# Ledger of designs, part 11: VH-VL binders against DNA-directed RNA polymerase III subunit rpc9 (rpc9)

Target 1, 130 residues: DNA-directed RNA polymerase III subunit rpc9 (rpc9), of Dictyostelium discoideum (Social amoeba) (q54lp2)
Amino acid sequence: MKIIKKDKEEIITNFEVLQLLKHKRRIEEQVLLNEFVNNVIRYLETTPASKQTIESVKECKKSVTKLADTSGCKILTGEMLQILNIAPSSEVEVHLVIEDCEDRIDAKEVLKEIKNSLGEEAVIRDEDNL
Key: E = the ipSAE of ESMFold2; O = the ipSAE of OpenDDE; V2 = 0.75 times the mean of E and O plus 0.25 times the DockQ between their complexes.

## First folded at step 7 (VH-VL; framework fv_rocatinlimab)

Design E4 (from D1 with light chain S30T; at its last look DockQ between E and O 0.06; V2 from the best seeds 0.00; counts 0 for: pae E 11.2 > 2, placed apart)
Fold by OpenDDE, look of step 7:
Structure E4 (fold): chain C 130 residues (1-130), chain A 123 residues (1-123), chain B 107 residues (1-107)
Amino acid sequence: as target 1 above (130 residues)
Amino acid sequence: QITLKESGPTLVKPKQTLTLTCTFSGFSLSTSGVGVGWIRQPPGKALEWLAVIYWDDDKRYSPSLKSRLTITKDTSKNQVVLTMTNMDPVDTATYYCAHRTYDFWSGYHFDYWGQGTLVTVSS
Amino acid sequence: EIVLTQSPGTLSLSPGERATLSCRASQSVTDSYLAWYQQKPGQAPRLLIYGASSRATGIPDRFSGSGSGTDFTLTISRLEPEDFAVYYCQQYGSYLTFGGGTKVEIK
């Protein structure tokens, strides 16, 4: 997701969106807007975003970027966002996120970095979310 | 102040192994996100990336030269060593080491460079 | 590997003029993983731009980078005498490759 700032566009993760919306909910006085914000918050809280921290997100991005860095692999911004937002818990899921993964990067290594950075608890899905 | 300095032989015979050392200051290779790489430049030609090593001992090599290259680090000495085997006159170049840093959205990049050392391969 | 083609090979300009340097990639460069370097004779390259458009620390405002995908541009709004040098683009989206360079020389 991209947010337009005054002077620059910035891509943000679901985690960041969740944090921003929670903050907005705290300061917003309009009931209708609060209802909308609450609905989005409720949704995002069912996603890995609710189990992430700014540190874990940064670390994950750093680690995954390094895997692609100075290699033949390209990790697209959209793919990175999906990695962070979906937090793949299996190689299959990594293959779903990264197009032609088998030809680009080692899915096992990607998965390892995701787990190491975001944590096992943030990657493992609840039965209700499957 | 980040500084890097290359050292090693300036003359190598064909088929010999080149060993270059990068000694740096102003940063630590134990810091997350930090790397040190080697780049060479033949006289009057473009730059060519050789290798990079990261804080976590992850190593990356140019695919065309991978079989000839080895990069290692000594964090306690603030040194990175590059070895290149089977040197040939075509490998004559100025060899640079450079600091590699991480930016959240723009990825890794070389921001500080050594002055380079000219290595001549000749019989 | 991604091949970067820089144009023109040589750019002859006078101080005070605007310089526009092009770097074209053989395929799309991911997430603007493109850098620009300045190199003067007998010196190491100096980082000017990273991430296609981010100016490195200490680099004057007259230097700017733009572009995405396969087409990138380095612009020097007003050439200073010290700006006459060779400029290289570099991608790091797929391994690390450099362009052939553009020499900016005094007219």
Scores: ipSAE 0.196, ipTM 0.780, lowest interface PAE 1.8, mean pLDDT 89
Fold by ESMFold2, look of step 7:
Structure E4 (fold): chain C 130 residues (1-130), chain A 123 residues (1-123), chain B 107 residues (1-107)
Amino acid sequence: as target 1 above (130 residues)
Amino acid sequence: QITLKESGPTLVKPKQTLTLTCTFSGFSLSTSGVGVGWIRQPPGKALEWLAVIYWDDDKRYSPSLKSRLTITKDTSKNQVVLTMTNMDPVDTATYYCAHRTYDFWSGYHFDYWGQGTLVTVSS
Amino acid sequence: EIVLTQSPGTLSLSPGERATLSCRASQSVTDSYLAWYQQKPGQAPRLLIYGASSRATGIPDRFSGSGSGTDFTLTISRLEPEDFAVYYCQQYGSYLTFGGGTKVEIK
């Protein structure tokens, strides 16, 4: 469930979901809910979210947003969310998360900033996630 | 507190090169999320953005003026330098430097400006 | 290039009145990346609003910004003597461009 205010949006990354679920206080009687939460945590542990920190996420957004600042390039809030959730490891993957990327922003520069903020070893390709 | 001050020649002749220096205090250009930009204002006219340089030495230029502009920084001296070639009387303006900062939700913006320096281009 | 058209060119009002300044963009401004500046004669611009509606540090709450897409508004709920100045909008969604300004002057 996504809550959107007129002058602010509140969306969360897979990293933020993982943090919330790991620190969720459990109630013993809620067996089905506890099992569901455990399954979601198990899944998210296989994604880039497991290697992220609040600092690396903030630095990534700051650095990638800089690429669009004072330029003709554009990066939408939803595209930034996808960058953080997927952690693209190649220019092809950047093109998948930024629609019409060739017309909007240099994928090589985006990838460079992702690696500088999240680290090369923290970037996971889709096939590695299986 | 953040302060910026522009310095350089007040008179230049047509076709000469203008060099302006922005000296600042209260922040460092080595800090992630920080930049310094240049904006000019011809007498009685609107503001016009010229260039910006970021903490990681990325540089952006106004598309219409890019071929004439060069921006550089010296982080240890707290200075940013703008060079504009082939000056013309239409470039007569007050030139400002300004601090560019990052907001998580609203992106980058100019929050503090220098007092400006008037540059007149005439024979 | 995104062109910003400010209206009116001049707004003549008395202290205590409400001022409404318009800024219209030729194309949609991405994520409402729009700022407002105040400039008095012989002085540098002063940031009032960024992100269309966020007030800058130290700006009184009588200043408010609103709008999205192509239409943006600066409102001064009750003019003080210090508020008579020229106001510029600026978009930063694609490069940077400034509007032509609206002069708010004493009637």
Scores: ipSAE 0.540, ipTM 0.811, lowest interface PAE 1.7, mean pLDDT 86
ESMFold2 (binder alone), look of step 7: mean pLDDT 90; pTM 0.912
ESMFold2, look of step 8: ipSAE 0.006; ipTM 0.537
ESMFold2 (binder alone), look of step 8: mean pLDDT 90; pTM 0.911
OpenDDE, look of step 8: ipSAE 0.019; ipTM 0.618

Design E5 (from D1 with light chain S94N; at its last look DockQ between E and O 0.42; V2 from the best seeds 0.00; counts 0 for: pae E 6.6 > 2)
Fold by ESMFold2, look of step 7:
Structure E5 (fold): chain C 130 residues (1-130), chain A 123 residues (1-123), chain B 107 residues (1-107)
Amino acid sequence: as target 1 above (130 residues)
Amino acid sequence: QITLKESGPTLVKPKQTLTLTCTFSGFSLSTSGVGVGWIRQPPGKALEWLAVIYWDDDKRYSPSLKSRLTITKDTSKNQVVLTMTNMDPVDTATYYCAHRTYDFWSGYHFDYWGQGTLVTVSS
Amino acid sequence: EIVLTQSPGTLSLSPGERATLSCRASQSVSDSYLAWYQQKPGQAPRLLIYGASSRATGIPDRFSGSGSGTDFTLTISRLEPEDFAVYYCQQYGNYLTFGGGTKVEIK
């Protein structure tokens, strides 16, 4: 979903899409739409989004942005989106999502903040609701 | 309501170490997205950023002054302490502490400042 | 390091007039990492604008910021007596540096 605030757009994460779709009101007659939504939910539940919370996503953005604060570099919006959607688990993966990472920011520190925010937070378990 | 107040010596001799304390209220430095920074202003001159400390104890220092600065916090006392070594008359300035906060679009910025304390370096 | 050059050094105006203050950066300050502060003698700086155009809490609508890249502007649409002060721009997109200031004084 594309949300424009001021002269900017808010790009939402896979976690936010998952939450919106799981709480979407269903109209019984919309059989094809309902099945499409089910398929999207099923897919997103195989991604890191299923292990995230509103708070872990917010903490990740704050903490990673902190690393760039006063450092002469900036993490781009697209790079932040990829960090949240992919949840890199190694320095190699961080290097894949941050363009020219070697020259911009310490991948080890970025990974540390990702793990501290996303890896330590409670997640919604699909299995618990069957 | 967020308030900050600087305290410490107002007169320091050359080559001595300056220790300044920022005591604050209206926020906790344990809250994510929060920091406290130090900025100075020589009389009649521009402001100069010195250091910042964040809720998770990460610290950042002005590159030109990094070797002379140490910033620490005591969350139980709502205090942040700045230490600056090897003081010189050129370091005479008003020293401010300020609350640093997070904005989704614009990152971190200083929104609330203490009143400042003038530190004079002379022999 | 990004150098911020403010102009004019002094702006002499009357209450009710429009003030336009310029801040030019030596290299691009993209993504709105620019702030404006007001400072009166013997007082701490007061944050007016952050992110180039976002007004800080409690700042009246007569203050507005604009610009991007290397050219930024603070506008005071109608000067009030309390607005005669020194104004500093400050970038926080590449370390943290301040401009030299523009003094707005009563004509």
Scores: ipSAE 0.043, ipTM 0.648, lowest interface PAE 6.6, mean pLDDT 84
Fold by OpenDDE, look of step 7:
Structure E5 (fold): chain C 130 residues (1-130), chain A 123 residues (1-123), chain B 107 residues (1-107)
Amino acid sequence: as target 1 above (130 residues)
Amino acid sequence: QITLKESGPTLVKPKQTLTLTCTFSGFSLSTSGVGVGWIRQPPGKALEWLAVIYWDDDKRYSPSLKSRLTITKDTSKNQVVLTMTNMDPVDTATYYCAHRTYDFWSGYHFDYWGQGTLVTVSS
Amino acid sequence: EIVLTQSPGTLSLSPGERATLSCRASQSVSDSYLAWYQQKPGQAPRLLIYGASSRATGIPDRFSGSGSGTDFTLTISRLEPEDFAVYYCQQYGNYLTFGGGTKVEIK
């Protein structure tokens, strides 16, 4: 998700969106009137975003970026966002997130970095959430 | 203050192995997100990346020179060593080591550089 | 590898003038992983810009970076005498490669 600021555009993760919306909900007096925000929060709570921390997100991005960096891989911003938002738990899922993954980067290494940074609990999902 | 200094032979014969040492201060290679890399520059030419090593001992090499390069670190001594085999006159260049840091949005970049050491390959 | 082409090869200007340096990538550079360096004779490169548009610590405001994808620009709004040097762009989205450099010289 992109947020347009006055002087800069920023791309934010679902985790960041969730944190921002929860913050807003906590300070809003008419929470019941913001049905859309509540629905988005409820949805995001069912995603890996609910199990992430700012530290884990930063670490994941850092480690995956390092893997791509100086390794011939071009991880796109959109792909990085998907990695963080989806938190792939298998090589197959990594291949779904990274286009032509087999030609660009080792999916096994990507998966390893994701698991190491986000943690197993944040990567493993209930079948009902797939 | 971050500082880096390259040391090693300034003259190498063809087919010999070059060993350069980067000694640094002002940071630790045990710090997460930190790396140290080597870049060279032939006289009057552009810069060329050679290798980088990270805090977690992850190593990356230039694809074209990978078979000739080895990079290692000694965190306790604040040193990084680069070896390059089968040197040729074409490898004559100023060799730099540089501190590599991470930014959340812009990724990794070299922010501090050594002054470089000129290595001449000649018979 | 991504090839970076810098233009012009040489830029002759006077102090006080605006300098515009171009760096074109053969492929799109992901996440704007582009840096600019300044190098003076006999000195190591100095980081000016990283992330295409972020100024490094201690870099004057007259230096600015812009661009995305395949087209990037370094701008020096008002040249100071100390700004006459060679400038290199560098990408770090796919390995690390440098441009051929642009020499900014006194007219």
Scores: ipSAE 0.027, ipTM 0.682, lowest interface PAE 3.9, mean pLDDT 88
ESMFold2 (binder alone), look of step 7: mean pLDDT 90; pTM 0.908

## First folded at step 8 (VH-VL; framework fv_rocatinlimab)

Design F1 (from E4 with light chain G93N; at its last look DockQ between E and O 0.02; V2 from the best seeds 0.00; counts 0 for: pae O 2.5 > 2, placed apart)
Fold by ESMFold2, look of step 8:
Structure F1 (fold): chain C 130 residues (1-130), chain A 123 residues (1-123), chain B 107 residues (1-107)
Amino acid sequence: as target 1 above (130 residues)
Amino acid sequence: QITLKESGPTLVKPKQTLTLTCTFSGFSLSTSGVGVGWIRQPPGKALEWLAVIYWDDDKRYSPSLKSRLTITKDTSKNQVVLTMTNMDPVDTATYYCAHRTYDFWSGYHFDYWGQGTLVTVSS
Amino acid sequence: EIVLTQSPGTLSLSPGERATLSCRASQSVTDSYLAWYQQKPGQAPRLLIYGASSRATGIPDRFSGSGSGTDFTLTISRLEPEDFAVYYCQQYNSYLTFGGGTKVEIK
């Protein structure tokens, strides 16, 4: 299952990594590898990847890509990767993942699409829940 | 089966406002990932994109024509309306509406087109 | 603005021959956001290829697209009588622009 494609097709999202590791069959003799895999899973469960589904990730890419469609700009592959991995919850966080964001795309609109696709639980700001 | 059909006047005088309606079937403009766009083609010349409206009411306009264009939708009627002000003989063209769809890898593109309607601008 | 230059302007071939149509962009078309259309006289354009290489629904596999960056190609491996038409490339990486077309006609 590939969500992000690039020239070499070497890039996968944290969600994809988590899915692969959770469904990996274990070889009992690989004790150190099994322990490492468990540690990676434990880490990824603390990230937005744990709240994502294939459907929500696809919807996020679809709606964020629309913001650049028929415009003078494009969302870079690496930027899309970071949107999915970080799931920005504020305009400041959007500025961290989109290079030169103020010149290219409205961070408020990006944040809106992230919330609508990945869900309120993943991206709710403190102000939104007051 | 997705179909689109353009309707509106075939003759417009200079400086008048053109209003075109795209009536479609086989899809809903409420569906995520769907849009409808307008493209024109002067006789014997290249195609030129005009505007797009998306399922969430976002709109985009060709930058050179933005001040003259308005696109709206009525999702319940399966219609999209394009309004173009201050028509000029150079705007004589066949006007098409087209379904815009999303592919996960290749982005948004036009896959189905209406038959087109010729609009002539002359005195 | 990304300008698309199609060559040749006219391609004269016989049925059964292989057609190779070129589209060159003035700037890189990122992620191969390029489409190909066929237009027959008096008809609307018909989408053949999107994403540089993906065939649209119902398009026979004799149509194939390739290329990246600034150089793109539409290939018709074996021309059928219904394939004599005008072909346009279109980029959707930065706004939307169309090429001037290549007419494929019977030799």
Scores: ipSAE 0.646, ipTM 0.847, lowest interface PAE 1.0, mean pLDDT 87
Fold by OpenDDE, look of step 8:
Structure F1 (fold): chain C 130 residues (1-130), chain A 123 residues (1-123), chain B 107 residues (1-107)
Amino acid sequence: as target 1 above (130 residues)
Amino acid sequence: QITLKESGPTLVKPKQTLTLTCTFSGFSLSTSGVGVGWIRQPPGKALEWLAVIYWDDDKRYSPSLKSRLTITKDTSKNQVVLTMTNMDPVDTATYYCAHRTYDFWSGYHFDYWGQGTLVTVSS
Amino acid sequence: EIVLTQSPGTLSLSPGERATLSCRASQSVTDSYLAWYQQKPGQAPRLLIYGASSRATGIPDRFSGSGSGTDFTLTISRLEPEDFAVYYCQQYNSYLTFGGGTKVEIK
């Protein structure tokens, strides 16, 4: 386990966590831990993380950052994390994720970038799986 | 196609050490999630798990037999070796090696088995 | 260590009948980490079901697994002549253990 050097605020997305946990070997002796891990996986599988790929996440980060730059603003690490984890499907949701969105960036454009990068299916909350 | 084959002595004297080799094809023990396990079955009795070795060289043993068992792998030769010390007539059984696969939802299971080799412990 | 108890020990049925095999665990099996195997005389075991309910590759639809927690069931909807064998359940929640087996024999 590479000790995350304190100095780099590394954003760990739900997708990354999900991938890590899914590929982690279960230890037969650690029943409770395994159960906990599996529960986390199950939860994350109900989130947009289950529909994301490494490529889509990278693209989303890239495109949203680029849009922000064009708008003369910066997307905060926490905001980016939420964008990826929540995968906003409406302008309202974008406003909930990005602080003072109206003053900083066009929510409609952000939403467009999210949909284009993560895919329409990835932003549609499968209400049936909740 | 995945295949496994057990080899070793079919007759062992009491107190001697049994060494069995599993030679396999169709997969590699360098592949993440892959394991090879040993299971034995006394004549007319149920299956009993003995040991498993994984791609990362992690090993697990039956708690009751741990002190007598050693499992090793040679990835380059596609072989897994099981040693069992202090053999007793009660250890007479068919010994199987089997491919173990991992899935995060379903866990580990033995999806491919060797034909097994009968080992008789007798003076 | 989880102990698996299979019942009945022997099940006598005729071809075409439905077979229901039970596997009970001494404690809960997490995420249904349970598998079923079929063993015919003189042969190695064959994987039938994994993850409690998933059929292995090449396994006919007449085989199905169900259950959770401590109670699991293997069902053979319509017995074929080739289905007469011994069936074992196996858990891998805490270490690995097999049940004692259920013999399905022809009536």
Scores: ipSAE 0.043, ipTM 0.709, lowest interface PAE 2.5, mean pLDDT 89
ESMFold2 (binder alone), look of step 8: mean pLDDT 90; pTM 0.911

Design F2 (from E4 with heavy chain D57K; at its last look DockQ between E and O 0.04; V2 from the best seeds 0.00; counts 0 for: pae O 9.5 > 2, placed apart)
Fold by ESMFold2, look of step 8:
Structure F2 (fold): chain C 130 residues (1-130), chain A 123 residues (1-123), chain B 107 residues (1-107)
Amino acid sequence: as target 1 above (130 residues)
Amino acid sequence: QITLKESGPTLVKPKQTLTLTCTFSGFSLSTSGVGVGWIRQPPGKALEWLAVIYWDKDKRYSPSLKSRLTITKDTSKNQVVLTMTNMDPVDTATYYCAHRTYDFWSGYHFDYWGQGTLVTVSS
Amino acid sequence: EIVLTQSPGTLSLSPGERATLSCRASQSVTDSYLAWYQQKPGQAPRLLIYGASSRATGIPDRFSGSGSGTDFTLTISRLEPEDFAVYYCQQYGSYLTFGGGTKVEIK
């Protein structure tokens, strides 16, 4: 399922990449490529993408978009991509993802919507997987 | 299908408080992605947004009118209520309530409107 | 706040003709958060187009929207008698504002 796409212009979240790679058909003779794909999967499994579902990602986009609508602003496609890929866990991280956040939208409210949609543990990182 | 209907007084004196009720059917304000807004239109003039309330009780007001407006909902009665204080003759308008919906690609927008109710403010 | 200027104020045409209505924003309406409404006398507005170019449910394909940035257009490819009305554009990319309207009237 495509989460961030408009018409022919498509940007893929880490969650979508992880889903695609986990279902990728492997060709035995492509040993180096297979190892590269495995390495990418292992990396993505350490990111918030591994704790996301189609439903949680859709709910996050819906809720953050509503918050932006009520704040009189629009969350840019790149900003939404970063919200999903990073799953900000603090107001500081929200400020890093949303350009000029203090002038556009309340970072506390954005963080609340992220936690409510992606879950509390989806915004907490396991440093042992670095 | 989705319908909305505005009700309330049609004549209000200056300085009084207006209370309008939007009664709707064909949707629930408990459904994620759904809201109800209020918009007014002075006779012969453009539309002006007033307020919106969403399924999660989040609400927003037009910045210029925020101090005069209160929007609430009663989900069990399928109603949204708008209260506007300190009415003035310039507030004479047709008041509409409208269904606000979410499109995955294009965000939130108003798709279904009530028939409107004319509120006249005269001294 | 984004101000929307619609032109022309009045468009006088005959049934069967093509109508082109313009909506210009005072600053860029980022990425297609623009809607078009039709309003007949004594009636509520009816949503025609959202997202600059997406037709609302039940809207015939003679209505089409286009544009980006500051310049948006509603086109009615072949006017029918029921299409004579006032048309409003509305942006929802920065708060919610409406244009002043374009009246499409029978010549």
Scores: ipSAE 0.243, ipTM 0.692, lowest interface PAE 4.1, mean pLDDT 85
Fold by OpenDDE, look of step 8:
Structure F2 (fold): chain C 130 residues (1-130), chain A 123 residues (1-123), chain B 107 residues (1-107)
Amino acid sequence: as target 1 above (130 residues)
Amino acid sequence: QITLKESGPTLVKPKQTLTLTCTFSGFSLSTSGVGVGWIRQPPGKALEWLAVIYWDKDKRYSPSLKSRLTITKDTSKNQVVLTMTNMDPVDTATYYCAHRTYDFWSGYHFDYWGQGTLVTVSS
Amino acid sequence: EIVLTQSPGTLSLSPGERATLSCRASQSVTDSYLAWYQQKPGQAPRLLIYGASSRATGIPDRFSGSGSGTDFTLTISRLEPEDFAVYYCQQYGSYLTFGGGTKVEIK
């Protein structure tokens, strides 16, 4: 976990939250808190965060940023956070995550980078179950 | 019932391009969650995934072979085409196309396969 | 890339015996995205198990899959003559890769 410098906003992903909570020591006397934490963990395990690794997250950030640079644009911190947390599985979802995507970057290429970095099955979801 | 059948040349010369067609029935590539993939198997060797195409036009390729592979679909004809450039004798294998389906909890898997077609690369 | 190592390479058994096939991943397979296939000589592979433990349609109860993380197992509780074949594991959590296969042959 990188030390959040006071002056720099650091991206904290659901994956990182999940990892922190999973490894957090439980206090037996704090039953309600433990249950709450466990519920949060359970929820996050149903999200793309459960399918991610520190390496895949880093790679995704790197590759998408690189793609943006080569496209002459920048991905905003909030957009990157959503990319990682939502793990878009379609071009439509990429358009929902990246503002004015059609004017800034190729959604298809972004999608490819996401899938390449996070893994095919890590990002693909059943749209009919949404 | 889902069926798939591979067609194309069975003999290719080195450095030539291989074009294989998968003709299928029993499903449509317009159906959400559906994909078609190609897998090859050299004689007496293990299976190797090559590429997959989905209903939404999304394509995935083997990282090691990506530069040589192109996968396309014609939904109206129920066909998927794979092209592989710069063929070499090492690419001699049985090539399979397979139906790929999605399960919410277990993800995608190849549930139906074609019989495969043997492609020999030789001078 | 996740590498799958299957063991043993060859398993010699008699009909009626229990077969245990191992598939080990070089790294954890996400959400147990592991499948098992059966391939008989001269035939295409057939899906047996998906999601590590779910039997495909039409697959007999004698076939079962188990495991998580890096260690997976295919079990054939009682071998039938038609079960002698090559078995492949496949992961689909990070791209798609197959194991080297285990040949189940008649002793």
Scores: ipSAE 0.011, ipTM 0.602, lowest interface PAE 9.5, mean pLDDT 88
ESMFold2 (binder alone), look of step 8: mean pLDDT 90; pTM 0.914

